VHH binders against q8kes1. Designs and how they scored, part 5

Target 1, 126 residues: q8kes1
Amino acid sequence: MNLKVKGARDVFEYMKGRIPDETKEHLFVLFLSTKNQILRHETITIGTLTASLIHPREIFKAAIRESAHSIILVHNHPSGDVQPSNADKQVTSILKKAGDLLQIELLDHVIVGNNDWFSFRDHALL
Short names: E, the ipSAE of ESMFold2; O, the ipSAE of OpenDDE; V2, 0.75 times the mean of E and O plus 0.25 times the DockQ between their complexes.

## First folded at step 1 (VHH)

Design u03 (framework vhh_7ubx_2)
Fold by ESMFold2-Fast, scan of step 1:
Structure u03 (fold): chain B 126 residues (1-126), chain A 119 residues (1-119)
Amino acid sequence: as target 1 above (126 residues)
Amino acid sequence: QVQLVESGGGLVQPGGSLRLSCAASGFTFSSYWMTWVRQAPGKGPEWIATISSGGDTMRDDSTKGRFTISRDNAKNTLYLQMTSLKPEDTALYYCATEYDLGYWSEDYRGPGTQVTVSS
C-alpha cells in the first residue's frame, strides 16, 4: 500500500488499527518519500513518554536507513485526551531542530485519540 | 522555475462570494494534481480541496459544499469558487502542486491571497 498523507487526518486514519495495545502510550515515527507517501513506520518507545529517553540519533538513524525525505511523529493517549503534554512539546522541539540540521524535516507531530487527533502543525506549535 | 501566484482575495461581507485564481508556470500544469490550502492567523495550514489532472475532485467536509475547485489547463490556472462566505473563512489562501499537499514546503507556493470576511 503506497498511502499518501495530505495532513493530520490521513495520519490518524493510517494509525487506526495499527496500535498494538491501546492501553499504553506508543511513540511512532512515519517515514515519508518526497511525495509524502508512507514508506513505513516504526515504534520508537512504548510506555509513558519522557523527553530524556528520546534520542534524535536513534530516530534519524532509522529515517536514513529508510531513505526518508521527511518524518512525522505520532503517539497515542490512552486517556483519549489529545492535548499535548510538556514532554510532548519538548520532544517535538528537539526533533524539529535535529531534522532541520540533517535536512530530514519533521513535518508534524500527531497525537491520536479514539475518534479525534491533535496536530502540532495545525496549532502552530511546529 | 516552478511558480504559483494566487489572486482574487479581498474584503467581503458575510454571505458574499469570491473566486480565487492560481496562475502556474515552470511545469506542465495539465499533468499535475493541484490543491488549495488556507491558513488563519495563529492556526496551522488547513487542506481545502484537490483536483486531479483529469478533473476529479476531493473536498474537505468542513467547507460543506460552499467551495468548488476547478481548473483550466489551456490557461494553466487553478480556481476556487467560494460562496456563502462566513467570518471563519478568513485566512490566507494558497495553491500547491500534488507534491506539496498538506505537509508542503513554503518554497512551492506564492505569497498567497488574503480573504477577510467581515462586516
Scores: ipSAE 0.015, ipTM 0.249, lowest interface PAE 7.8, mean pLDDT 81

Design u04 (framework vhh_7ubx_2)
Fold by ESMFold2-Fast, scan of step 1:
Structure u04 (fold): chain B 126 residues (1-126), chain A 122 residues (1-122)
Amino acid sequence: as target 1 above (126 residues)
Amino acid sequence: QVQLVESGGGLVQPGGSLRLSCAASGFTFSDYYMTWVRQAPGKGPEWIATIYSGGSTMRDDSTKGRFTISRDNAKNTLYLQMTSLKPEDTALYYCAKTRYEVTGDVYTFDSRGPGTQVTVSS
């Protein structure tokens, strides 16, 4: 019985207590089954996010290995401001396009703060 | 304001067909997964099918041979084509929107419509 993700709130709840050092930015990927159950998550980067540090090959290699149906991106803002940066938007665009080509959908990108979150999907930014 | 309005229900004989429509407004329809759900008198809601933003579908095994979900993003409309209808298909049929697909847990939809009644009887 895996945790089923129905929306960004479930992603936020899943990530509670799973960020090793909340004083740093972390980018995670969640791998999901056909029923949106979390199969596994991986840390992709630690430190300030830039598009040049993101390799779709690495993320989707792991997704294929996990037999993931879809993925969700998660990252934290230590400032507590959950509004997306331009780098966040660029990373989302790159991975959305890669997922479309490989037929592993990027369902959402969720930015998590202390008690709040921001969903790209909820704001029509995906 | 989000609005979902179902239509196309009615009284039909066993073995008949109906096409249900769900007209959506107040949100960017193409960004959402859309779902059909039914609720028979005295029973809980039953998920039928979800169509993803890109057009791929997930269907309940018991009805997928007789029911087809589809969407027209240009018209902001969701459809359910129903064939070979049986008395047990009698229910209120409603559409719902989600930001992630939903399978088997219809209670967590973002929004749902008031429904259209389908009655299968001789």
Scores: ipSAE 0.045, ipTM 0.377, lowest interface PAE 4.3, mean pLDDT 83

Design u05 (framework vhh_7ubx_2; at its last look DockQ between E and O 0.80; V2 from the best seeds 0.00; counts 0 for: pae E 4.5 > 2)
Fold by OpenDDE, look of step 2:
Structure u05 (fold): chain B 126 residues (1-126), chain A 120 residues (1-120)
Amino acid sequence: as target 1 above (126 residues)
Amino acid sequence: QVQLVESGGGLVQPGGSLRLSCAASGFTFSSYAMTWVRQAPGKGPEWIATISWSGSTMRDDSTKGRFTISRDNAKNTLYLQMTSLKPEDTALYYCAARTYLSGGHEYDYRGPGTQVTVSS
């Protein structure tokens, strides 16, 4: 049975053990059904997360392929500090707008640390 | 059933301090990020601060130096310590929780609010 996501904690729990190398930043996309169930996730990039490396077409190509109703972005901070950078905010803003146009909602962006997380949605950034 | 009840509001002079409380019940408080928002007459809702389950905070720049958000998970209570209050801080103050289930609504749960009035 697919996990139903009710909040960022569920995303954090889902990601436990699913980051291949926690010493490197990974950007993931979670694909959600109309019932907010995680259908699957995909690794988009490994390494330094910059706005220039993240194009909406790549994210939503995958979302459309998976017939996702909505998506959640997740990336880890190897430092353990879950505070978003300006780059994180910029990428989130761009993808939110793209998602709105495509009617595939960016539901949240979750930053994952060692034993903590940051939700853009929870902090009124999304 | 989910319930949020704000308290601690009142009338205070400029420069004064107030401590707001939000008593939560009907859900696992410690699993949710909690938020304070306010709404002044004739204005839209204004975000003040959010505190995560772990205690990390994000705050609006306009009130960051004067307002402090905190929580006590053992008491299922959210707090907002306000200092150096100004007349423009006059508003109805709400505590709120947000989930992924609301389908686009900003907050899934909120209380009725507590009135803060700053006046000489």
Scores: ipSAE 0.052, ipTM 0.514, lowest interface PAE 2.2, mean pLDDT 89
Fold by ESMFold2, look of step 2:
Formats: sequence, C-alpha cells, structure tokens
Structure u05 (fold): chain B 126 residues (1-126), chain A 120 residues (1-120)
Amino acid sequence: as target 1 above (126 residues)
Amino acid sequence: QVQLVESGGGLVQPGGSLRLSCAASGFTFSSYAMTWVRQAPGKGPEWIATISWSGSTMRDDSTKGRFTISRDNAKNTLYLQMTSLKPEDTALYYCAARTYLSGGHEYDYRGPGTQVTVSS
C-alpha cells in the first residue's frame, strides 16, 4: 500500500509526477513510518529556498499529527543541477537539529533533477 | 549474499601513491552511493569520500584533494586513487554503502578492508 524507501533512488522515483511545476523550486517533506513507508508528503515552499521560509514548528507539528517516525526533505532544482546550495545546507542543518531534539529523525535531504539526484546522507552531509 | 572486497593496500613510503579497489557483488551496485572510510588504530571510523550512482563525488577536506574516488558500474568496482601519501594516512581502508535502515550501524554494507601503511 504505502511505498517503502530504502535509499535516495526510491525517493527520486516517488517524486516522479508529483512536482506540480518543474520550472519552479519546491521543497517537500515526506513523512515516514517506523518501517520507512511514505505516509504522505507535503509541500513546504515554492520558489527560491531560503532559511527564513522554514518553520520547524509547522513541519514537526505536521510530523507529529501524521505519527511520523522520521522525515525526508525533497527539493527540486529546475536547472537540473543537483548540487546543494548554501541555503539547502542551512535548511538541512536547522531541521536536523530540530528533529534530533524531538526524536523525529531527518533521514535525508534529496535534491532531484531531471534524471539524477543528490543525497545529503550519501554525501556525509547528514 | 552481499560482498565487498577491498584490495590494493600495502606498505608505501611517504609521498607515494596507491590505488585501492573494491569489488562488489550480491546487490545492484549501480543503484547505490558508495563510500570509502578509513580507521586508524585506536580511532573511530573516518569518512573519506562518497560517489553517487551517477558519478557525483564528495571528498573530506582533510585529504586536500589528494584522494580521488571513482567507480566502474559495468565492473561493479569502486576505486580510491591516493597520492602524496603521509604517515597520518596509515589506516584500514574499507568501502561501504548506506541505506535508510535504522539501527546501531553506521553503514549497512561494508567490506573487511585493506591495510595501507605509510612508513619509511
């Protein structure tokens, strides 16, 4: 029923057809069960990502409401270049710290391009 | 059964070079990010570099560009080219892969490692 994710490739595949407008940057959060099944996803921002647009209270309120064990961030780059920006890194750091305190782990941040992806976890940025 | 087997280690003088290989089997190698990690005696594991399934790389700043990670998906092999080796690079080097599995382990798949010793 619910898709189980084992790694960033599964996150990339899940996001196919789920980005409303590929020409715009989107930040999503995926809420995961204890078995790493995607419960649902939620759009956090549309447009150029900045740390000032991130409200950990609202993200983790939603995570608690969904009974999420963990979360994954997903962000698309319309350019197709999947290298993380400084803003991407700053957002990831903020949500990692918040998740550690609340014991709702940020498992990964996956940046999605046209046919490739970048995983923060796989690159030791998490 | 998943297997990762490292080779190419040995004794090298300071300033020398080595190329490590990691032969992978038992999983779809081309679907995983692969990582080199080292562990010096009495120390915890130290991440060196990771290469994605598409070939994008990330290296730890401490090697200052002396180490280059690469992969050959057709041969299921991961490589680490090491140059300008220093005594502080002496360690057990192993390759690893990560999944989103929970638990107490840092890496889900890892090999037994190959010893690199830099000494005169």
Scores: ipSAE 0.108, ipTM 0.509, lowest interface PAE 4.5, mean pLDDT 84
Fold by ESMFold2-Fast, scan of step 1:
Structure u05 (fold): chain B 126 residues (1-126), chain A 120 residues (1-120)
Amino acid sequence: as target 1 above (126 residues)
Amino acid sequence: QVQLVESGGGLVQPGGSLRLSCAASGFTFSSYAMTWVRQAPGKGPEWIATISWSGSTMRDDSTKGRFTISRDNAKNTLYLQMTSLKPEDTALYYCAARTYLSGGHEYDYRGPGTQVTVSS
């Protein structure tokens, strides 16, 4: 069943129980329909996140394959601190620019903790 | 039915202070980041500040020394404390929430605004 997301809390709730090993940093991409339904999600990387490991081509190739209208980035911090790192901001900037060019909007980037989240969109960073 | 209703605006002299309130109903206020935006006649909307569901804040550099955003989740109310007001702060001030329902730059939930006029 496709879940419709209205905001970052819905993304946080969707990701509960879907992170296989919370001691490791995971980056996910959620593919959304025009009605903001999650079509599916995909794990992009596991381990320490750096901008050099993120390939917009592969992310947007998957988005095109899924006929996604927009995407949402999600990742966890094993520390539980949901404040974005400089690497998180850099990855977000790169993917926002790629999405704008391809007309597949990066709708949000959500950092998830145990009972907390941070949304780039909520903080006017997207 | 979602409603956001601003209050607390008015006429104030330069150097004065005002506290704006935004009363929210019809949605789970505590689950959303809330934003203050202003719009002066003939100008586009200008973002002032956002406060997350958990209380962390982001503020525009030009006003952050004078304006403070806060919230009271028990009262479903958002506040903007404004100090050292200047004539250029004259604008309609409204509260808003960005959801995923709007395209990138628009606010899905938005109040009608409260007028702030700074004049001698």
Scores: ipSAE 0.305, ipTM 0.595, lowest interface PAE 2.0, mean pLDDT 84
ESMFold2 (binder alone), look of step 2: mean pLDDT 80; pTM 0.789

Design u06 (framework vhh_7ubx_2)
Fold by ESMFold2-Fast, scan of step 1:
Structure u06 (fold): chain B 126 residues (1-126), chain A 119 residues (1-119)
Amino acid sequence: as target 1 above (126 residues)
Amino acid sequence: QVQLVESGGGLVQPGGSLRLSCAASGFTFSEYAMTWVRQAPGKGPEWIATISDSGSTMRDDSTKGRFTISRDNAKNTLYLQMTSLKPEDTALYYCAASYEDLWRELDYRGPGTQVTVSS
């Protein structure tokens, strides 16, 4: 029924056509079941990503409400360069620690470009 | 069956160079993307560079001027050439193998080789 994600490519394909304005940076969270099925996604921020704009409390409140087993963080780079910024790494660290504490795993962080992507998990950063 | 074995680490003085190797066996090396990651004591993992099956390279901006990733498919070996080493480069260096569309990163991670940069 729900789309099952096997890896970062599936996340990239899911997000294709779901970014409203590709000229802007968007941060999304995907809520997953125990079988890695996407239950829902939610837009967290629009505009330049900074760690100070990320509130784990609100993200994990939504995850608990959705009965999510795990989450995936997704954002786009309007430049098309999928290499993670320092802000991307900082946000990932904050959410990984929060998820570990609450036992709702941050399974991956995927940066999506035009025809490519970067997975924190595939690069052993999670 | 799948095995990744890093080598080439050791104690080196600031400004020195090291060449790390990662020997792969138990899978078709040429079909996998290969990555170097480091982890310093008390810190999370830090991505250094990835080289695709086609040889395309993606590198972290902070180290790409000093570190070069390469591969030799005939020898099933991944390399990291490190120059102008600094004390902050002290870490355990790991290699990992992945398909871009499969979450198998931890299944194909080596035990690491220690690099210590100290006088």
Scores: ipSAE 0.017, ipTM 0.292, lowest interface PAE 7.4, mean pLDDT 82

Design u07 (framework vhh_7ubx_2)
Fold by ESMFold2-Fast, scan of step 1:
Structure u07 (fold): chain B 126 residues (1-126), chain A 119 residues (1-119)
Amino acid sequence: as target 1 above (126 residues)
Amino acid sequence: QVQLVESGGGLVQPGGSLRLSCAASGFTFSSYDMTWVRQAPGKGPEWIATISSGGSTMRDDSTKGRFTISRDNAKNTLYLQMTSLKPEDTALYYCARDYGDYWLFEDYRGPGTQVTVSS
């Protein structure tokens, strides 16, 4: 019975209790089936997010290994402010392009705070 | 122009062996990491193994005891040696060139070679 995600709220609820240290930024990738069920998630980085730390190769290699149809990018803001930084937007742009080329769609990028979230998709940023 | 062409697939009985080849052209083969991936009917792609430009390998835990990736840079060819084949190994097998830095991103894969394991 894998959780099916219909939008950013479901992603937020899935990540609740799954962030090892909420005082630090973590970047995760969620691997999804053709039915948008979460197959697994993986931590990509821990600490302040910068575009130079993100390698599409590593993310999409893992997606292929998991037999993922699509991915969702998630990261937390320890401050609770879910507004995206310029680095968040740059990282999203790079991964969207890579996903388009590999035909493993980046469905969304969700920023999770303490009791709130931000969806790039819901705000037409993806 | 970058091109990857797989060969060596076919029908094999359970317990059998096959060696797949991937012929590369249009780029400096020896400078790139190379990967084998498979896709079974109705499933997404599954990574099997990667071999670096320097020859180090990384393999999926579920197949690493039965599958070996290797390369011949003089022939611009990537290989996958498969042993103890099972019906669950039935899939389209394709090779891919791993991309480098994301600012110079290129990702290419071949059309694949079909492996069917049945009695």
Scores: ipSAE 0.000, ipTM 0.102, lowest interface PAE 18.2, mean pLDDT 80

Design u08 (framework vhh_7ubx_2)
Fold by ESMFold2-Fast, scan of step 1:
Structure u08 (fold): chain B 126 residues (1-126), chain A 120 residues (1-120)
Amino acid sequence: as target 1 above (126 residues)
Amino acid sequence: QVQLVESGGGLVQPGGSLRLSCAASGLTFSDYAMTWVRQAPGKGPEWIATITWGGSTMRDDSTKGRFTISRDNAKNTLYLQMTSLKPEDTALYYCAKEGYSSGWYDLDYRGPGTQVTVSS
């Protein structure tokens, strides 16, 4: 089943029930086709997110392997507060620049809570 | 359930004014950029304006001197103030949350629209 994502709500719905341990912060990457269908997702990190744990080379290597046209970042905040941290913004900036260089767009970054989400794209932060 | 409901359309003479409203429910309205799109009979959809969650606006050059987009986050309502209306402004006006493709395609949420007719 290749789900098409039209916006951040579809990303939130896709990730709902797919977070293994909601007490821990997880970073996921979704790989998308030219039609914004989810080809696959991958867990990148578990535990507190920091820019030093992010390796663009490994993320984009996987994107190339999947023949992805674009990617979406997703992570959860165990607190349920979906407001982005400065570390979240820094990670987003690094991956946006890498995607621009490689021509695999970082389409969005979605922070998921229990019943709410935050989209960097919808807030003009991407 | 997420709903967007437009209102404020009607018949108006050329040179007149209308204010359209879009009432949002079932979503955290203040978290989203919102947009107005119109579609005239026999034409494709046309983007008019977008307002970000923080209030910054982007407007189509052909209408930006006559149309103003605004929002009231306390009321979960999006507005389009239309002035100096012309017959070519006759269309069904929709509010929408744009998705991952710009313009009419991949709208995350869209209302049923409100009809604006500019005619003497």
Scores: ipSAE 0.128, ipTM 0.548, lowest interface PAE 2.8, mean pLDDT 82

Design u09 (framework vhh_7ubx_2)
Fold by ESMFold2-Fast, scan of step 1:
Structure u09 (fold): chain B 126 residues (1-126), chain A 119 residues (1-119)
Amino acid sequence: as target 1 above (126 residues)
Amino acid sequence: QVQLVESGGGLVQPGGSLRLSCAASGFTFSDYAMTWVRQAPGKGPEWIATISGSGSTMRDDSTKGRFTISRDNAKNTLYLQMTSLKPEDTALYYCATFDEYLGYESDYRGPGTQVTVSS
C-alpha cells in the first residue's frame, strides 16, 4: 500500500480491520518512506507484550530490508483500554533509542482500541 | 497538478503591514492543515503558524501578537496578516501543507514570496 499517514488517526484507520484476532494483543511495525507512506506492515509479536521479548535487532533488520526511513509501532489491547502499560512504555523507550542510533526514527507508538487510540507522540512520551 | 502559489510580498517600511496569500490547487484544500514558514538570508526555516482544515490555529509565541493566520476553504486560499513589521521580518515567506509527523516538511510547499522591510 502507498497510503500516507499524517498522524495517529491515520494509523488507527489503517489498522482497523487488519488485526487478525482482536481477542489477542498484537504488536505491529509499519515501515515508512521519507514521505511517511506505508511501505509494508509486519506482525512482531502475538500475545501479552513484555519488554524482555522485544529484540530491536529483529525489528530494525526488517526495517533495513524494507528500506524504511522510519517506523511506527502499533498494538491493540483486547480490553479496548488504550492507556499504555509500563511494558508498553519500556518497549517504546528501547526502540526509540535503537532507532536514534541507527537513524531509522521511531516516529510514533499507537495503541488502538475499537473506536479510540492513544499516541505516544501526542502525549510527549516519544 | 498540485500547486501552492504565494503572493502579496514586497517592500514595506518598518511599522507597516502586509497580507500574504497562498492559492492552492490540485488537492482537497480543506483536508489539509496549512502553515506559513519564513527563511531569512543565511538562516534556516522558521515556523510561524499552522491552521487546521477546520480553522484551529497554532502560532509561534514570538510573532503571534503581530501575525494572524487564516484560511478561506471556499476559495482554496491561505492568508497571513502581518502588522508592525520590523527589519528582522525580512525573509522569503512560503506556505506548505502541515502534518503531525512531518510538520512543515510535509507533502507540498510553495516557492515563496519575498518580504523586505527597510526604509
Scores: ipSAE 0.149, ipTM 0.579, lowest interface PAE 3.4, mean pLDDT 87

Design u10 (framework vhh_7ubx_2)
Fold by ESMFold2-Fast, scan of step 1:
Structure u10 (fold): chain B 126 residues (1-126), chain A 121 residues (1-121)
Amino acid sequence: as target 1 above (126 residues)
Amino acid sequence: QVQLVESGGGLVQPGGSLRLSCAASGFTFSSYAMTWVRQAPGKGPEWIATIYSGGSTMRDDSTKGRFTISRDNAKNTLYLQMTSLKPEDTALYYCAADIWGEYDYLPFDYRGPGTQVTVSS
């Protein structure tokens, strides 16, 4: 059954229990249908997040393969602090611009902690 | 109609202080998180701080020692107190309503037009 996401809380709930090793940073991409249903998710990187490790072509190639209408980025901070880093902001800007050009919208970037989350969209950063 | 109107910007000298205000209408202000964002010319938007309906706050690490977010629910007003201002703080400052869990990933339209802050001698 494909889960429909209405906002960052639903993304947070979906990712609970799906992070293999919470002692490391993981960057995931969720592929969404036109109805905002999660078609699939993929792990993009494991380890400290930097813009140089992110390849928009590979992410959007996967989105096209999945027939995704839009994508959502998710990552965790092992510290549990959901405040975005400068690297998080840079990655978001790169992927938002690439999505705009390819017409596969980056709907949100959600940083997940243990009992809380941070949504770039809810904070007008997207 | 949701409406957000920022004020309090202007020209200020380095080391100075400003308090920005955001007057909100068209929604139950006390029920939603509120955010300050800035955008400098030629740069992308930079998140500053969020204050949640319960009063807890999240702040950007680079500014949290100088900037304080607060709210007055009786006046439907959000504030940003800025101290020790630097030329690098020159930007258009926006407030935004954070409709926590109430949206369907709609276009984020709940932002004000912004108030310009210029820090120079």
Scores: ipSAE 0.008, ipTM 0.196, lowest interface PAE 9.3, mean pLDDT 80

Design z01 (framework vhh_7zox_3)
Fold by ESMFold2-Fast, scan of step 1:
Formats: C-alpha cells, sequence, structure tokens
Structure z01 (fold): chain B 126 residues (1-126), chain A 118 residues (1-118)
C-alpha cells in the first residue's frame, strides 16, 4: 500500500524505523505520486552532508525513472538538533531550482530527530 | 464539535494593515497545528501560513515578510497580522485546523473577507 503524506508529520512518521543507524547523518529522497503517495524512498548519502556530494542530475534521473510527480528530501541530525545547517540550506536551494526547471517539485525538506522534526516548507526556507 | 470563528476582515487601501483573529473551541487548541488559507473568487484555495503546536511558523512566498502568524493558547486564539497589503491579497481568509500539504485541512471556519482597494 502507498502511504499518503499530508504534511511533514507524516514524513517524520514514515521515516521512523527506516533510518538504519541514527548515529550517522543520512540523506533520503522520497518519490511521490500526484496524490502525494510515497512511491519509494532512496538513500542518497550517508555521512556529513555537503553540496559537492549532491548530484541533482542523479536525483532527478531517479525521480523520472520512478514516474514521480514530486520529491521530498529527508535527513537526520545525530545531534538531535533539527535546525538546518548552511549546507542543508544550500542543498535545498539547488534542488528546489532544479525541480522547478524540470517540473518535478521539491515539495519539502524535512529534518528528523528522535521525537521532533523541522520542515523547510513550514519555515519558508523552500 | 469543532468551531472556528474568524474576524478582523474588511476593506483597506494598498499598503494598509489588518489583523485577523480566529477563536477556536471544541478541541484542545494547543495540541494542533493551525493555519490560514485563502480563496479569491474563481480561484482555488491557497495556503497562506501555519503555526505548529510548538510555535514553529511557515509562510507562502507571496506573503513572506509582510504577514505574521501567532497564537495565544490561553485564549484559544489564532492571529494573522497582515502588513503592506496588496490588491492580490483580496480573498476570503479561512482559519484551518491541522493544515496539510495539499491545502487540505481537518476543519475550516466560515471565513472573513479581506478586500484591498476593490
Amino acid sequence: as target 1 above (126 residues)
Amino acid sequence: DVQLVESGGGLVQPGGSLRLSCVASGFTFSDYAMGWVRQAPGKGLEWVSDISSGGSTGYADSVKGRFAISRDNAKNTLYLQMNRLKPEDTAVYYCAKDLWYEGSYDYAGQGTQVTVSS
């Protein structure tokens, strides 16, 4: 069954139990249907997030392969602080612009903690 | 019974300000994310702003820097301070409980009309 995400809370709940090692930073991409149902997720990086490790072409190539209408980025902060870093903001800006050009919207970027999350969309950073 | 009662709409000139209020009842207000959506005649619903139970806020690009959402949990009241209003802000503004990505919500009030320079 495909899970429908209504907001960042649903993304946070979906990612619960799906982060293999919470002591390490992971970046995921979620591929969504036109009805905002999660078609699949994919791990993009493990370890410290840097803009140089993010290849928009590969992310959007995967989105096209999955017939995704939109994508959501998710990553965890092992520190438990869900506030975005400068690198998080840079990655988000790059992927937002690429998605706008390709008509595959970056719907949100969600940083997940143990019992908390941060949504770029809900904080006007998208 | 969930009730949301909006007020504070009216007619203002471009560059003016309005403050909208929404009084909530029938649920534990402090437990829910709340927001504002708007609809101009002949248009779909547009998400304007939201505020989490914890106080984190989000804004649509069209209103960033001009609007400020806030809540008073002791009074079960949601606010939207609207500054530097533009004709494009003309719409019915709805208070919404548990606002979602699609602009969907659990419950919305009757709405309050905001008209900027007819």
Scores: ipSAE 0.047, ipTM 0.353, lowest interface PAE 3.6, mean pLDDT 84

Design z02 (framework vhh_7zox_3)
Fold by ESMFold2-Fast, scan of step 1:
Structure z02 (fold): chain B 126 residues (1-126), chain A 119 residues (1-119)
Amino acid sequence: as target 1 above (126 residues)
Amino acid sequence: DVQLVESGGGLVQPGGSLRLSCVASGFTFDDYAMGWVRQAPGKGLEWVSDISWSGSTGYADSVKGRFAISRDNAKNTLYLQMNRLKPEDTAVYYCARGEYFDSLGWDYAGQGTQVTVSS
C-alpha cells in the first residue's frame, strides 16, 4: 500500500475501519515518505488523551525506525465532536517542537469523529 | 481525468474589479486544497491565494485586502474576487489543485485565464 495523502480526508478514510474500538479514544501516528505515502501507522495511546502520556522519544524512535520523512498525528473522539481540546492542542505543540528539532516534520493532526474530521493544518493551528 | 477550466479574465482599468472562476472535474473537489497562481509576462510562477477543504484561506502579501478566494463545493467551483486591480496584477491566472502540505506545490493546473490591467 503506497497510499499518498493529499488532504485530511485521505487520513480520515485511511483510519476508517482501522480503529479497534471506536468507543475508546486512540492516538495514532502515521509515518510518511518524502512523497507523502503512508509507510505504516502505530497506536501510541488508548484512553483519555493527556499531554503527560505523550513521550516524543518513543514516537520519534518509531519514526526513525520506519525511515519516515514526516508524521501525521491522528486521534478519535468517541463523542463525535471533532473540536480540539486544550490537551489536544498541548500534545500538538509538544510534538511539533520535537519534530522541528529532529527534522521529522509533524505535517498535521487530524481528529476523527463519526463522519466528520478536524485538521489542525487546515485551521491554521499547526 | 482531472480537468480545471478557468474563466473570467479580461481587460480592466486600474482600480477595477474582476471575478475569476475555475470549474473542476475528474476528482473529489472537496477533498483538496485549491489555489490560484499567476505568471506575469517574462516572470516565474507566483502563488496568489489558497483555500483548504475546510475553508481556511491564505494570501500573498501583494494581494492581501484586495483579493478574496472562495469555493462552492456543490458546484466544484473555485473563485477569486479581485478588487482594486493594479498594473502589476497583469498575468495569466491558473487554477491549481494543491499538494496537502505545500502552498506553492500543485498536482494539476488549468489552461489559465489572462488578466490585463491597463488603460
Scores: ipSAE 0.000, ipTM 0.167, lowest interface PAE 10.6, mean pLDDT 82

Design z03 (framework vhh_7zox_3)
Fold by ESMFold2-Fast, scan of step 1:
Structure z03 (fold): chain B 126 residues (1-126), chain A 122 residues (1-122)
Amino acid sequence: as target 1 above (126 residues)
Amino acid sequence: DVQLVESGGGLVQPGGSLRLSCVASGFTFSSYWMGWVRQAPGKGLEWVSDITSGGSTGYADSVKGRFAISRDNAKNTLYLQMNRLKPEDTAVYYCAKSTYVEYGDTYTVDSAGQGTQVTVSS
């Protein structure tokens, strides 16, 4: 299926019902074509997101394997509070720089709660 | 059942100011990109300004530095503060709910109000 994402709301709707255990934090990567169609998503980490536990090579290795043009990061906050932590901001900064160097753009980082989301792009944090 | 109701237009002299308002209902206002588009007599629609759900703003080069877009999510209201108005700003101004392509360069209007007339005469 060639499901297109136009913005963070589409990312939230796509991930809705695709989080296996909402009581735990999951970091996902969405792999996108040149037309912003979702090629695949992949779980990168499970458990509390910290900058020291994120390895850019694992994320971009998967992106290269999927022939992605760009990626979107998604993670959930089990609390439902979609405001980004300092760790979320640090991880985003690291991955944005890595994507710039590898020419696989990090389009957005979306934090999903129960019925709400937060987009780094919408808040000029990307 | 999307409703967008514009107000605040009128006749003003060059160099004057107007503040447009748009009251929205029938959708979750805070979740959508909102904007202003205008249509001058005998011309097509021109994008003027937009504001994301998170509050980031964009402006057409023709109005940059003179116009300021803002939103009040508690009141479901979009604003356009227009300063240093020029005869070239004469148009019907439409409040627009957008299916904005946030991950691209396309601004798409999916709903617009009835418009409010702005006339700048010398």
Scores: ipSAE 0.077, ipTM 0.464, lowest interface PAE 3.6, mean pLDDT 84

